# Ledger of designs, part 11: VH-VL binders against Protein NifQ (nifQ)

Target 1, 180 residues: Protein NifQ (nifQ), of Rhodobacter capsulatus (Rhodopseudomonas capsulata) (p20629)
Amino acid sequence: MLHFPDPFATGPGPVIPAEALGFILAQGLRECAAGLGPLTARLGLSGADLAALRDRFAPGLELPDLDLPRPEAGPDQQAIETLILWRAGVATPEARWLAAILARRSMETRHLWEDLGLPSRPWLSGMIAHFLPGLAAANARNMRWKKFFYRQICSDAAFSLCLSPSCDDCDERAACFAPD
Short names: E, the ipSAE of ESMFold2; O, the ipSAE of OpenDDE; V2, 0.75 times the mean of E and O plus 0.25 times the DockQ between their complexes.

## First folded at step 4 (VH-VL)

Design a5 (from c9 with heavy chain D100G I103S V108A T109F; framework fv_necitumumab)
Fold by ESMFold2-Fast, scan of step 4:
Structure a5 (fold): chain C 180 residues (1-180), chain A 122 residues (1-122), chain B 107 residues (1-107)
Amino acid sequence: as target 1 above (180 residues)
Amino acid sequence: QVQLQESGPGLVKPSQTLSLTCTVSGGSINSGDYYWSWIRQPPGKGLEWIGYIYYSGSTDYNPSLKSRVTMSVDTSKNQFSLKVNSVTAADTAVYYCARGLMSTFGGAFDYWGQGTLVTVSS
Amino acid sequence: EIVMTQSPATLSLSPGERATLSCRASQSVSTYLAWYQQKPGQAPRLLIYDASNRATGIPARFSGSGSGTDFTLTISSLEPEDFAVYYCQQRSYWPYTFGGGTKAEIK
């Protein structure tokens, strides 16, 4: 059964992958219930992949929309997903699922950890270190994750992907590299 | 001890569909700890990974074969299957089924079936 | 796809000798590399995973080392049953890819 950690706990502590994914599933479920779209669209996964992820990390959790395919991703989402998989450092089913989720949630408007429903940035960084160790190592300057993704794909790809501001354009550079 | 056993026809005609089944014994396919793969080896050549399936039905395929390959799983029979459409002589190989460990348990293919030779000829 | 190159293609040695087998990746695969042994008419057998970890039941004479692009499988003292083909495999990138194999044969 899914159990969420105390939001008032002091310090980041070690990230528990099942708890982190539990927060992400809860965020998607809230948005689905609010009428923003099916769970497959909110998290960027097919129903089969959601079932697999649920069975592995949140057994017994009831999920809607498990019969639906993954919706088509726009070019920016696809570019971020490709970047994450290329830099993941490990090719596993879990890396596939998390890359799809991270790419989809990067299309939302807040900090990535907020749009994933995680308690704080260290939860996101810890989860990335667990499932995508090469990606964690690649963010050596400890940039905010969405800015890191956008900056990387902007320099490497099509001109439409170069619309995201970089940390070099930030008036408060320290905020780009500070914890949360 | 876990054992995997391939079964299916040893001869397939060009343009037909190659169909193989892997039967697992000594362990359950209905487990989140493992994924299940097909790997092939043409005579005298090296190994080529074809694809994997998770017990929930989630799949991923080698891009070189993705348009021709389908995998399925039947947890009630403790089996998973491979179909390769539109076969040619290049598909002649020994086909192995194998168990992969999910990343949290180390990875790699720890158990393999004995292999079954499939010859594509008229 | 990631190309895995094994060398030498054939390694001729006598029982009791040390065998050193090389595997090189076309780009870094970190430590996500496995080694397999295959005897004629048999399926591959997992020897080493994550570059240096021995699989269950594998004798201590087998050891793996390396990271990034250069990897080595060492057999400290060859037994008669060790004369076989050895394959390396990376799992850092999709699709998984194998080396061309190194055949260890009796001199």
Scores: ipSAE 0.336, ipTM 0.737, lowest interface PAE 3.6, mean pLDDT 85

Design a6 (from c9 with heavy chain I103K T104D; framework fv_necitumumab; at its last look DockQ between E and O 0.04; V2 from the best seeds 0.00; counts 0 for: pae E 12.5 > 2, placed apart)
Fold by OpenDDE, look of step 5:
Structure a6 (fold): chain C 180 residues (1-180), chain A 122 residues (1-122), chain B 107 residues (1-107)
Amino acid sequence: as target 1 above (180 residues)
Amino acid sequence: QVQLQESGPGLVKPSQTLSLTCTVSGGSINSGDYYWSWIRQPPGKGLEWIGYIYYSGSTDYNPSLKSRVTMSVDTSKNQFSLKVNSVTAADTAVYYCARDLMKDFGGVTDYWGQGTLVTVSS
Amino acid sequence: EIVMTQSPATLSLSPGERATLSCRASQSVSTYLAWYQQKPGQAPRLLIYDASNRATGIPARFSGSGSGTDFTLTISSLEPEDFAVYYCQQRSYWPYTFGGGTKAEIK
């Protein structure tokens, strides 16, 4: 009896935050149902945070694993989460939830918007613009988000993790700015 | 103004369960703006976060205590509770309940109880 | 978990002097850093949140600064009532963790 947004009902227009988060929750739930792990581990949130997120954006939605603590995160995920929050310029609960989710889902293998269960990259960008305005502004060149995150943590002295020191030295630079 | 008050036995025997309740007055627990936390401090030592609970009953526990800690919330009584199983002398501490403000998520624990000493002794 | 290290452990000063307390995180916690004051027999009192914001009712002589891994609490001119233990606390990652504390004592 889970209510999921219709992925095919999305047309051109402004991104609706509640719908975006609905897609994310739906994706997490699908993966949970597929036995990939608890919802907390899929989205990188504690049960408490999932409950709060639900109450804010999907009231009445039954979620599993609400009694579980926040799953442990590896150093890359932690760095990305911290980077996102730092760049966001806001510290709202929504910002924190989204930062955690984005960081966790960045550990997956596809495009971030795909792994989030969003219909397209503009949905991701729109959601980020809404909840994490500083982060949106920081990505002025519209870099793919995963690549952007890793570039940021590599170039900032506050972070010790780095896969590639500069975009200029990266063989896949063109792919980072490829059209959707 | 919001007030928090811890209550429960000040003495617990080893291997038993420590049980505390926090009563909130001057404000409602039934709000999505807050988490409700338990924090402890052994005598002469620093502070340790035990965990927090949301009004919905969702919880997050310190991994160091996860296996022994249970929190609950009773919105009808405007209370939330802490249980710590299989206590040892290491669990002797002043236990604080506190309110965490979510809107300014950056470490804002704006209200604390006065704390209650729980001694684990045979 | 994030390890918070405070220094010095003890700070001996006289009223009117400037106090500088340090807090270091084992990894970046952005600006999600709080400072608390605790007096004997009392609960901690929030002084600073988000690294640099004074809590309601906190005197202007208290100020916080820093981001990432290094943070500082400054008391511009110590009052007699300021001699207490001060804790920093990160709220970026669960579990939230406190520093070991700095005891400001009267010289």
Scores: ipSAE 0.021, ipTM 0.606, lowest interface PAE 5.1, mean pLDDT 88
Fold by ESMFold2, look of step 5:
Structure a6 (fold): chain C 180 residues (1-180), chain A 122 residues (1-122), chain B 107 residues (1-107)
Amino acid sequence: as target 1 above (180 residues)
Amino acid sequence: QVQLQESGPGLVKPSQTLSLTCTVSGGSINSGDYYWSWIRQPPGKGLEWIGYIYYSGSTDYNPSLKSRVTMSVDTSKNQFSLKVNSVTAADTAVYYCARDLMKDFGGVTDYWGQGTLVTVSS
Amino acid sequence: EIVMTQSPATLSLSPGERATLSCRASQSVSTYLAWYQQKPGQAPRLLIYDASNRATGIPARFSGSGSGTDFTLTISSLEPEDFAVYYCQQRSYWPYTFGGGTKAEIK
């Protein structure tokens, strides 16, 4: 029996970190059904990694595109993935999958939790605290995660892009650019 | 600057549906940074969170009330609404609408309406 | 559901005294705790967010501290307008539950 979170869930409820990955898979599947590209491209993982993730967090769920390789990533996506892995504090397969997913979904224009298909911001932060504890500790000021990623890579001379698309879409843009 | 104002009937009979609307002024309800909440306070008692709604229509309800509660948003009127079905005397309370300034963790309820008393009585 | 327990239920003090209000969570809520003040006939007002940050316009005599399960609101020198009911709220896990309140009243 599949314990797949309802994709129409309407808010945070208790944050269950393993279920967060189910919401993320469901969002990727919705985007595939909408013709936006293969599941590997939507989530930033190879078909092999998607199968492994499915087997752990949504066993029995049928996924497309499991024979496809991981798509090439642009420099901003690579920079965010590297930042997340550097801060992760662990070297688990789950941390590796989530770093790739978070980096890929940060390329979208809405708030990160929305583009991940999560019910709320606490679901994103609870998932990160569970699977990426070092990353959670690094965001001590509790910044919006996509903003945090871009601020971190823009402050490092080794990275090349400083863009925060989530802030460009909100009425309170000044708060997004305030000092940390 | 942002202001929230509750409106709706102050008296509701048992078994009927309590229906309230919150009108937002001085700001837009159609924002990605906020949840829009309902909170109630029975006379002389503490505060109980009822639920919230996001501008997209996404909601979450207190499990203790989930079977009886529906919330909605009307972005064209800058309003969000609460319905509580099958009310009893236990639903008599001051009902507040509120704005939640959301972060990935924590957040804060930074603006409250004045509150409206709803009495459930035969 | 996380139960928030406030103590004391009533705090009887005079203006100029220090008030210390306690809030305890049934499990860790990290630093995601808010404090609100409610005066008679009014809606609650935000005082403190994220355990220790004063909201805009809140006087420096209000301070918050704590993390995990134990939190404190301190009013360093009570003013006449500070006699009210104070509520804590955890913001870590849905539903974001409130404490039962501490009433600060004139001794």
Scores: ipSAE 0.005, ipTM 0.484, lowest interface PAE 12.5, mean pLDDT 82
Fold by ESMFold2-Fast, scan of step 4:
Structure a6 (fold): chain C 180 residues (1-180), chain A 122 residues (1-122), chain B 107 residues (1-107)
Amino acid sequence: as target 1 above (180 residues)
Amino acid sequence: QVQLQESGPGLVKPSQTLSLTCTVSGGSINSGDYYWSWIRQPPGKGLEWIGYIYYSGSTDYNPSLKSRVTMSVDTSKNQFSLKVNSVTAADTAVYYCARDLMKDFGGVTDYWGQGTLVTVSS
Amino acid sequence: EIVMTQSPATLSLSPGERATLSCRASQSVSTYLAWYQQKPGQAPRLLIYDASNRATGIPARFSGSGSGTDFTLTISSLEPEDFAVYYCQQRSYWPYTFGGGTKAEIK
């Protein structure tokens, strides 16, 4: 049988990981400049981790507040970050940084790829496939990423806000409070 | 020439914290080119990677040790340090500090300290 | 974690002989593999990085090959100073795991 490439796995062209992280840094810097908070709060990383990420993916880019700690995350953000790390399939610094960023940006109000400053949804899926291959494999039905995360944390035995961790109950919950 | 030198107590009692410092000479820790690692070797056994630290303070630890390990960096003293909490006899080892030249996620450990033996015993 | 398996555990050879040391990874590490030499009482010394590149000052008799899960360190003609323990290390994912070592000893 003819097998078609998954158009949602990596996008219409190759996803360049350094460029994807560059878009994410640019988004955080725009929000910082607009007065929405320090870069550490916008991206959910310590200044120490932001410096390392910048040196790797955007060398020479000036970032503010690199001596600030990571702000405390709320329970939904913590649950999503824990889920991403458990499902990552790899253990790399990039996976750790991206898990924190994805969890933080899932707290914003638009589609995840928009809140990350990425050009399109396939860029997000491609970036996840590159840095978090186990997570990419777990989203086998290609759900919208915020919806997938909220469904998964509702099915987690540790998620205290869910009445039942069943898929049906989590579908309703995810639809109500996830902005996408 | 870059040299790394470990220092710290050679004897630690069970349940206490093992503390070591690495002093770097001939090169700066305050550089984006390198990560700084700790690696240990129990007597007669192989090598175990403990963790690394970047000049900014960014760390990654071996998950088997993560709950007990903390690294710190002091760029003004050109030093980085290791703490291992709640030690047992299994933590008895020669501890090496080392420099990692990192390109993307690969890299290489290009310089090692001479190593310091830490014995956990009461 | 990625498990690195080295074989043989001990290699007994005479000076002038060819030594072939194997290192296998439990999953692909691409070419992100290094080889180190350790003599008793000494720190390890880098020999080979990125599977096949000799470190500065390492004699041409040392060569590395392989990719994915299977790697080989070759010493084309053993010299007396080459009798040591050799470790491979994968650099693809943390924790950066080492093999159990191969001891090259005089027959």
Scores: ipSAE 0.505, ipTM 0.767, lowest interface PAE 2.1, mean pLDDT 85
ESMFold2 (binder alone), look of step 5: mean pLDDT 91; pTM 0.906

Design a7 (from c9 with heavy chain M102Y I103S T104S F105W; framework fv_necitumumab)
Fold by ESMFold2-Fast, scan of step 4:
Formats: C-alpha cells, sequence, structure tokens
Structure a7 (fold): chain C 180 residues (1-180), chain A 122 residues (1-122), chain B 107 residues (1-107)
C-alpha cells in the first residue's frame, strides 16, 4: 500500500536506470553499426520490445528496423533468462526486457558490465537491484554475475552437464578473481 | 594496500576558500569500481558527508553544502580535491578523504585518510 | 534526508562486559547500513556492512543485526582496544547520513 522510492533507481546516486539502459542501447547500436548483427540480435529483444524500451527510457531516439523478430536463443541463454525471471521478484515489462538483455549478453566474452557498455560493476548491480530486486538478493555472496548464472545452471543440471564457460576458461582470468 | 592522505592548509580565514587534496597510493583512482569522497567532523561532533567524485569527473554533493562545494579529480597524479567557498567558523572540522564502493547491498566507505584539521579563524 | 539516531550517547562498561549499541533510522533503510569504529585522533574504521556482514579483519566479537529502521551493533566481550566511538551510516538514500555516535568508555 505505501510506496517508498528506491534511491538506487533514480536521483543523485551512482546509478540512474534510464542512463544505464541508455548505455546498453548505445552499446547495441555501436555493434549494429559495426556489422555484428541487427539490434534485435545484439540485445536479445524483438523489435516491438525495443520500441517499447526506447519509448520508456530514450524517447525520440531513432532505432534501426524494428519489425525484426527476436532471434532464437540457445539452451544456455534460455536457461539464464528463465533463472532471472524466476528470481526477479517482480513481473514488470522492464524486468522482462532486462532478463532477455542480461541472458543474451552473458553469451559474450567480456565481464557483463563492460559488455553492456556500463561505466562500472556498481552500475550493473544497481540496475539489477532496481529492476530485478529478487535476483539482486539471490546473489548474496556478490559473485560476478556471469559466474553466478553459470553456476546456477550447473547446479540445476545436477553437475552432470556443466558445459558452460567458467572464469578458469576466460581470457581475463585475473579479472575474474580480482578482489572487491 | 590502499592508503589515502589529505593535504592542505590547517588555518583558513573567514570568507576565504578552503582547498584540500587527497593523494591515493596502493590503488588507482582511474577505476570504475569506486567513488572518492570527502567527509568532515567538527571538533567533538559527528560525521558529515560532503560529496563524492567518480574517475570521469562526475560529482554529487550533499545538498546542504552544494552551493559552496566543488570537487575535482586528477587521475594522472592519482589525486582528488575539495574546495569549500566562503568559509565560516562552522566549517572548522577534521576533513577526511575516503574510498566509496557502491553496490546493490548499499556499499561501504572502506578506506579513509587519517584526516586533516582545518581551523577557520581570523 | 534520513536522520540517524544512536543511543545511548555514552555507554560506560568494564572490560569483559557485553556492549549493545542502537541505531534508528527516521525511515526504512532496508539492510543498507554500515557501522564504523573511531578511536581518538584516528580515522573511522569499517566494522559491519549490509547490517550484519563483518568486514575483513574485524574480530568475531563484533556483530550487527537489524533491518528497516532499527539496528544493533553488539560486542560480545569488550577488549581494552574496543573503547571508542561507534557510528552507524545509512546507505539507502543520498546523501549518506551518519548517526551522532555512541562513545564506549571505561567505567
Amino acid sequence: as target 1 above (180 residues)
Amino acid sequence: QVQLQESGPGLVKPSQTLSLTCTVSGGSINSGDYYWSWIRQPPGKGLEWIGYIYYSGSTDYNPSLKSRVTMSVDTSKNQFSLKVNSVTAADTAVYYCARDLYSSWGGVTDYWGQGTLVTVSS
Amino acid sequence: EIVMTQSPATLSLSPGERATLSCRASQSVSTYLAWYQQKPGQAPRLLIYDASNRATGIPARFSGSGSGTDFTLTISSLEPEDFAVYYCQQRSYWPYTFGGGTKAEIK
């Protein structure tokens, strides 16, 4: 009944959700311009969802062809998206869009916050806390987000099929083990 | 190990500008993981948050002080600075620089300088 | 701004006794609360973050609890080096605000 504003969502704090999504959209547009694929493929969203996200957080921004469908996701991407939605704690359109984006970008090789074009790891964690509060709570040990997702998938498969990347296999091994 | 050290004049006259610099060692200011903060403590009183700066130069100041405060960062020297304009006796305090980690769980102020006493007196 | 109130202002105890320090927020700060220790002439030192997590290197006798508006710092058995001023800080809303402090002093 009573609503209290989330200080990590908006205001003079280090994370502003509209700006965080603006960085993500800008990253996808740069990759689209570089010939890496359509925006729908880079962010894991349908043209319709991209238009809605743009209208909400970047009104007036011109996006490339928005009538393209969302590309099919592989099993790891689908499992991560399902995990995020299950853990989200909310059922908002923003949560659905962000779950799809996070799952898609978890398939890339960089740290998730770098890959998304965010300024730093706190921007990623703050954005997740705002839009996906249950997911933020589930990562209680402050594990790096991709490692958290892949570890959950391995656990769900009863350790019989852990074919997901790990920090031991990444090019930037030292960064995966950097202290907080 | 990360260490922060404040430097600047210990005595400032009323109406002048208080200027302090924080030198960081054992870690880089040029990092997206941290914010760099100034906190003050009047003699015998509690702690008051002044503001923070990000390595990009982005700042946020305590609204009660915003009209008089400016922060800057010099990543080449691994330093950040505080200026407080038009000082009065109420600005007499120990000034601390500190490292701030933002996180979904609220974050922390994990490393502090030793503090420098600034007295505002004629 | 969120107002943080600490009580008591002064806590007079003997070594070996249990200390319980309170911190109250004027509105809910969830678990986004930290505790700091300050000795005379020294900078504050982080003790507890996210209400109940002990910082690296902090002895097990220190523990934090609480959520929402009411928080407690407990020292299970006071050592001579624990006589200091303790501050709580809310990190839920900018600007981050501190309590007025509780001074733990020898009886």
Scores: ipSAE 0.000, ipTM 0.462, lowest interface PAE 14.9, mean pLDDT 80

Design a8 (from c9 with heavy chain D100E L101Y I103D; framework fv_necitumumab)
Fold by ESMFold2-Fast, scan of step 4:
Structure a8 (fold): chain C 180 residues (1-180), chain A 122 residues (1-122), chain B 107 residues (1-107)
Amino acid sequence: as target 1 above (180 residues)
Amino acid sequence: QVQLQESGPGLVKPSQTLSLTCTVSGGSINSGDYYWSWIRQPPGKGLEWIGYIYYSGSTDYNPSLKSRVTMSVDTSKNQFSLKVNSVTAADTAVYYCAREYMDTFGGVTDYWGQGTLVTVSS
Amino acid sequence: EIVMTQSPATLSLSPGERATLSCRASQSVSTYLAWYQQKPGQAPRLLIYDASNRATGIPARFSGSGSGTDFTLTISSLEPEDFAVYYCQQRSYWPYTFGGGTKAEIK
């Protein structure tokens, strides 16, 4: 009845949107169970939006924290979410939910597909191509998604957002300022 | 200095499973900073990417080999492994294990094992 | 998948000469291209990453250039130790694919 996708699934095949969102919900639930915060904070959505997403893609799944509001987002998270919505190419509820999730998970320290709980990088790119086709087209270079987001907002913010969470103290820091 | 060392049988019979292990020293596999890959090279030919694995167990395989390949990781032993099922003479190659670094420039394969020759014959 | 084509297959030169090796991608890989050197009986060694950045410990005589679909590895003045096989690899799209290699040989 209630069955989470296997996090070790072998390869994406054609990306199925319900499966991709199932992995994302499973990741948030694992982090909630581990005491890292409420589901709304882990996925960057209000309880109402989580319920709507669940009803669309995982009907019958029990989710915690559905009575909580969306937590306040920091400036980097807000900038990434705004960029995604601006470039989405569509105006759908799914685009809105995914923009919020992608912006929130971009604040974690690993590759975006890993922090979303997806099996591999092609799963993320396929999901973005399905729900956010304008954003997918803008990443013609197939750049890693967190770096693409920070690079895009960096140019508009006089390079203030070029310090990605994935860049600590390394020689590759110059890559955050690299042109396309 | 990070070092990678392949180990496993040098001779495998057709239709059997080829099984190799990579032992990592001088660095931890239990790290979110790197991926770990297998690359092969048939005698006298070029390099072919097999796939990679993250310390969590997440994998991506070359679609041309996906149906026959599995990778696994054992962070407690600082090792990762490759299995290729139903081998034929076409699987005869030097097998390399390697470390993947990912960055805004697409990343790079920065350390390679010395390679191990696996011959498929009766 | 992205097909990588290297030319020439074999490059016969003398020490001291300039070597120019080409790598072409079947579609744009931006600058996500690496070059590797392989000597007989040895594993490949990283030379260049992101099309033009020299890896740590690689001599200044090695340089890379190009973007999109056309890339070049240049060795400004061949040393005896530089006679080897060179591979390019695109890192833009999974699966990551290698070229067929260019063998630099004496005479």
Scores: ipSAE 0.009, ipTM 0.491, lowest interface PAE 12.8, mean pLDDT 81

Design a9 (from c9 with heavy chain F105Y; framework fv_necitumumab)
Fold by ESMFold2-Fast, scan of step 4:
Parts: C-alpha cells; structure tokens; sequence
Structure a9 (fold): chain C 180 residues (1-180), chain A 122 residues (1-122), chain B 107 residues (1-107)
C-alpha cells in the first residue's frame, strides 16, 4: 500500500539493529542445529514472537519451531526480564522481544555479547541503546551487561536473589559492583 | 476495498468480560504486511490505543490495560477479537477495530471500522 | 508514555478562513506523527502521516509540518465539511498516544 523509509536505515551510529538481531537469530539457529534445543528455548521467545521478529528484521529467513510456546523461565531470568522492561524507557514490541532474549541468554556462562553471537561488546551496547534507551542510560558506569543485570537484581531484592556464584563469592561480588 | 466491521454485545455488566469481534473483508488477515488493532473512545473524550495483533498471534497491549486485555485471530473466518476482563463504568466507550501498517517507528492506520458502543452498566 | 498536547482546544472560524492546529510531544517523536479527522458519530479518518504526507483522497488544502516535538496541521481555506475534531498521534514509541483533540467549529 504505502511506502515508508526503513526505520533503521535513517538511524545514526555504527550498529545496525537488523544486523544485530540477524546475528542473534543466526546464533540461535546454530544451537538448534547442534541439538541444544528448539529455537524458542534458545532465545526465550514464543514461536509467534519469533515469527514477528523474523518478519520485521530478517524477512524470508526460514525458522524452525514457530508452533511452540515460550518455555517457562526461572526466577533469576524473570527478575532480569522485569528489570530490563522496567528500565527500558519504552514499551515497544522490540523492547519486549529483546528483554526476553537478553534475560534468557544471561542464564548462559559466556559474556553476553559473545553468547549472543554479536561481533563485539559495542554491538551489544549499541543494540541496547537503540531498543532499550532507558536501560542504556541506567548503566552509566559502563558495567559489563550481565554483571549489571545481576548487580541490579541483587540490589533490588536486598541480595535475596543473589544466588549465583557471581553474587555470593566475595571476589565476584566486588566484580558485580565494579565499573567496567 | 478493505472494510472492517465490529460486532458484540452493546451492554456488559460490571466485573464481567467485554468481548468484541472484528470481521475483515476485501483483504486477508493472514498477511505479514499488517497488524490489526483495537482503539476505544469514551463518550465525549479522546482516543486510547488498546493493542494490536499480528497474524502469527503476536500481541502488544497498552501497558495501562495489559493485565485485563487479550486479543486473538481466527484466520479461517478472517476475524480478530478483543476481550477486556473485569470491566467497570470506565470501560464504557465506542470500540473501533483498525488495520495498521506497523513498523518499529512510524507506520499508518489506514482503515477503521465504524465503531461499536459498549456500555458497562448493571 | 509520551504525552501529546494539542492547542487550541477549540477553534471558532468561518468557511474560507485558514485554520492552524498545533500538536506538541513531551519528547522527540522525529517525524512519526499522524493527524486524524473525526466527525460526530463517525470513526476517525487519516489525514496526514509521517508529519507531512497526505493520505489518499485527502484534499490539497490539508497540510502538515514539523518534526521533533512541535507539529502543525494547516487547512488553507475551510470548507463546511472540515468542521470536526482533529487528533494528532505519535507513532515513535509504543503505546501510540493521541492528543486531546482540537475542535474546529463554525462561528
């Protein structure tokens, strides 16, 4: 019907959001191919949300598992997702999808940008600044993202949710609160 | 040409669920080009966006209403529906269904239904 | 949520006069702003999208301008059918929010 300019084509900065999400989808697909689980479980999204995300940022990409619901999230994952949405500064569908992905992948053991299949840490920070501007502003000390999430949920819950080794160990606890 | 038509009860009792259906003709709901929306307008007041649904079933609801709202699609009937739980007099409004050309930032709402008045009263 | 403020609340004008309607956003919405016309008993009708683009079938007397936080809808010469309520809507951030409306009424 009507032709609109691509919203990401006019965005400033070195990070292209569609490319960032393309890397994330590619990482999830590699893990599915490796037998680590369905795409919905790897990215923490329902098949319905994955279809919408794909149509928005990677049209034509064939995705498996689009008929599956979102898997249940544990308490730490739920706390991180709630934190991201509360701090997001926006309430867009993209913020909701990215919050779910970031919370799910924070449960893995690698650095968040590396785990997501992004080229470098600035790609993660740039993607967060684009889709979750309030969250980007909240990390004013440029703390590593996964440590920032754990630090925030530990602080918000009076440390009752600091059950991971990173929050319980004295040395790792100092790292939780250290600036980048 | 595309036409949207709302249907459902015009009177709902307080605390019950308001249920509306939008029937689309002249175009397919089973399309990745559009989102399908509900907007409401209390008598004599302005417009409030309730939410939208994508053909895949993906939904986003206005945060002020999210806990009470559910939308669904029925592609076989070319229809989408709205449910609002636990209604009060504040939910009395004309309810419009609409087609939205959705993009991350921007887009356009190009077709609206004629609207249906729903009164919440005992 | 982004708050949209329209002014004036009411415009009292005669046919043939120029109407200027203002819409202000609480934060930048770039050019992602639409204008709608609503007549009593009718659904809103899209007039302008992306701040300045006329929708199909909308007469040339309607024009939109602005970017960032300040937007204007202009009707160069009012026709009798133009007396209606006009709403602006930002589409930069979800939820999409509307202004309170400007009623154009006949003097």
Amino acid sequence: as target 1 above (180 residues)
Amino acid sequence: QVQLQESGPGLVKPSQTLSLTCTVSGGSINSGDYYWSWIRQPPGKGLEWIGYIYYSGSTDYNPSLKSRVTMSVDTSKNQFSLKVNSVTAADTAVYYCARDLMITYGGVTDYWGQGTLVTVSS
Amino acid sequence: EIVMTQSPATLSLSPGERATLSCRASQSVSTYLAWYQQKPGQAPRLLIYDASNRATGIPARFSGSGSGTDFTLTISSLEPEDFAVYYCQQRSYWPYTFGGGTKAEIK
Scores: ipSAE 0.191, ipTM 0.701, lowest interface PAE 4.6, mean pLDDT 85

Design b1 (framework fv_necitumumab)
Fold by ESMFold2-Fast, scan of step 4:
Order: sequence, then structure tokens, then C-alpha cells
Structure b1 (fold): chain C 180 residues (1-180), chain A 123 residues (1-123), chain B 107 residues (1-107)
Amino acid sequence: as target 1 above (180 residues)
Amino acid sequence: QVQLQESGPGLVKPSQTLSLTCTVSGGSINSGDYYWSWIRQPPGKGLEWIGYIYYSGSTDYNPSLKSRVTMSVDTSKNQFSLKVNSVTAADTAVYYCARDLMSYTFGGVTDYWGQGTLVTVSS
Amino acid sequence: EIVMTQSPATLSLSPGERATLSCRASQSVSTYLAWYQQKPGQAPRLLIYDASNRATGIPARFSGSGSGTDFTLTISSLEPEDFAVYYCQQRSYWPYTFGGGTKAEIK
């Protein structure tokens, strides 16, 4: 990697898609090597989808577990994935792969950009703007992505309250809109 | 030039599996640039997108059909296939295979279609 | 899913006349809309992609316009070979969906 865009720039900045997805694959590989599970489980993709993603954005990279199916997703993960696909603004395989990854990693406890192995939040926002332009437009107040996802799926519930805090319930409301 | 041709039985009994194969010539399926799709059209009606497959085997299916549909690809034979389980009269249609260039910048394009094959579901 | 509505269902025109075909999406699809032509017994043929870009080999008399929810296909002067069914398709959201079609027939 000879050069990269400024990862500390605020807002939707320049993002090299192959580099962003390279960081995500590297994070998944680190977790797989650490014994946290197969790559398919860490990224929420089938082996076939991982091979396709690798061939598009990281050709020549050796990946494990390409013969495994996609693990079953829980209801929150499915709801987030459905939301992302519905709001995506495009119906491309890249959008589908990224929606699955974002939904799976939203189940972890860290900030989404940090959990994905990205350098900063602008890398995540830039990647979303590039591959999921309709979703980027929908987050008009520049909320933190994981908070945005949980707030959206809770507001779509027919009868139940949100199990995850919304930005309106956040003690540090300013932090929900911070670019970080 | 690139040509696609569907093949498979023209008659399928209700509750059985409909199986079709698309043979591609004049171009390689083993390419990261293209996706390979199935679209159907009941007689006298409009078009319904069934799904697509990438050369690695990655698929995406129309949710209305997802529980009954399976696609596969054989890059060595330059073919891809469709299976629809538990067919009913509603599955009677002309089935087309097609080449698709997907793009996050312009939505992509479906540029080459097979001639179509009529599949009738009846006893 | 996004519902695509085409109007009119049938256009009865004479050769040499201008044809204007409409396609409406139930929600915004930006410019990610394609138009196809289908003749009896044949597969659909791509005419227009990304709302206004003409596909390779398509005559200049075909043009597309629109964005968001409202799209138009225009044939500036109908030739005999243009009498066919025309379909629009949105490519913005999964699954890809088609309109019901507009049949252009000789008056």
C-alpha cells in the first residue's frame, strides 16, 4: 500500500474501496487466527461470498473457510441487514456483501468503524456513501452508524420497544452525532 | 459474439423440481465483471427477476421465490443452472437466462439474453 | 419491493409519430432505471440504462429521461420495427422489479 486517503478527515471523504474492504478482511483474518471462529462467522458471509469479495477487491489474498456456509443470523442482525438493503439505493452484489458484514459486526460491542478494523469513522461513512448511497443519504444528521441502525429497526417495530438505546435516550447526545 | 442458450424439460408436473441450464458461448463465465441471471415471463404477462449468480457461486434470489430457488455455476463448462422446487401452475412461464453487469455507480445493465424456453407445469 | 407502474398499457400510433411512454416507481430509484424492448416470440432487448444512456447499437430515435420516481422513454419517429412491448426496470433496490409493460401497436 503506497498511499492512502486521510483517514482522519471528517464527513464523507475520499475512500479507496479496495483499501476499506482490505481492512475489513484483515480484521476478520486476525479474529479467525485468534480462534474466535471461522471467517464466515466473523464477517457474516458464505465462503462463496467471501471468495467473490476477495476476487473483486483483494485478488490473490488467501482466505480460509471458503467451503463453509453462511452462519444463521439472529433477529436483530436480520433486521439490520434488511434495513440496509432496503435503504441501499442500489441492488449490487457489493451492496449485499457490505450489508451482511455491517449487520454482523453491529452485533459486536465496539464502535462499528473500530470493530471493522477501519482507521476512523470517516472511512466507514465514506465506504457506505460509495457502496450504499441511499443509506448514506438516509443518515442525514450524521449519527453514529450503529446507533442509526438500532434506532431505525426499533422505530419499525409494530408493537415492541427498542431493546437498544436510541440517540434520543443517550446521555451524551452530542456524541451520537460526532464524526469521531 | 456472446450467446446464451437455455435447455431443460418443457413439461414439469406439479410438486416436482423445474431444472434449467444456460450455456454461454463467445464469452467466459469465469470473469469478475459479470453476474448471470434468470428472469421469467408467464404467458401474456410481464417479467419477473428470479435471481443472479457470480462465477464464485455467490447468489442473490428474489425473496418471493427464495425458499424454492437454487442456482449453481460450472465455470469449466461455461454453464449456470436454475432449480425451482415444488412447482405449481403459477410457475408456468418462459424462462430466460441473461448476462448482467452490476455497478454501484449506475445500477448496472442486463445486456445479453437467451432466446427463452417455455416451461409448462401441468399434469 | 419497489412497484413499477407503466402507462399507458397500450399506445396506438402510426409510423412517423412520436411515442412517449411513462414509468413510475413507488419510491425513489435515483437514475437506476433501464428500458427494454420485447417483440413477440423474442427475448427482451436492452434500450436504455441509468435512465438516459442509450445501449450500444440502439438508434438515436430512442431516448430516456427522468430521475427519482418519474421516467419517460421517447421514440421520436416510430419505425415499423418499433411496434413492440416496452418494459422499465428499477435497479436501485433488491429485488430488481419490472413495470407491467406498454404495448406500442399500429393504429
Scores: ipSAE 0.006, ipTM 0.518, lowest interface PAE 11.5, mean pLDDT 81

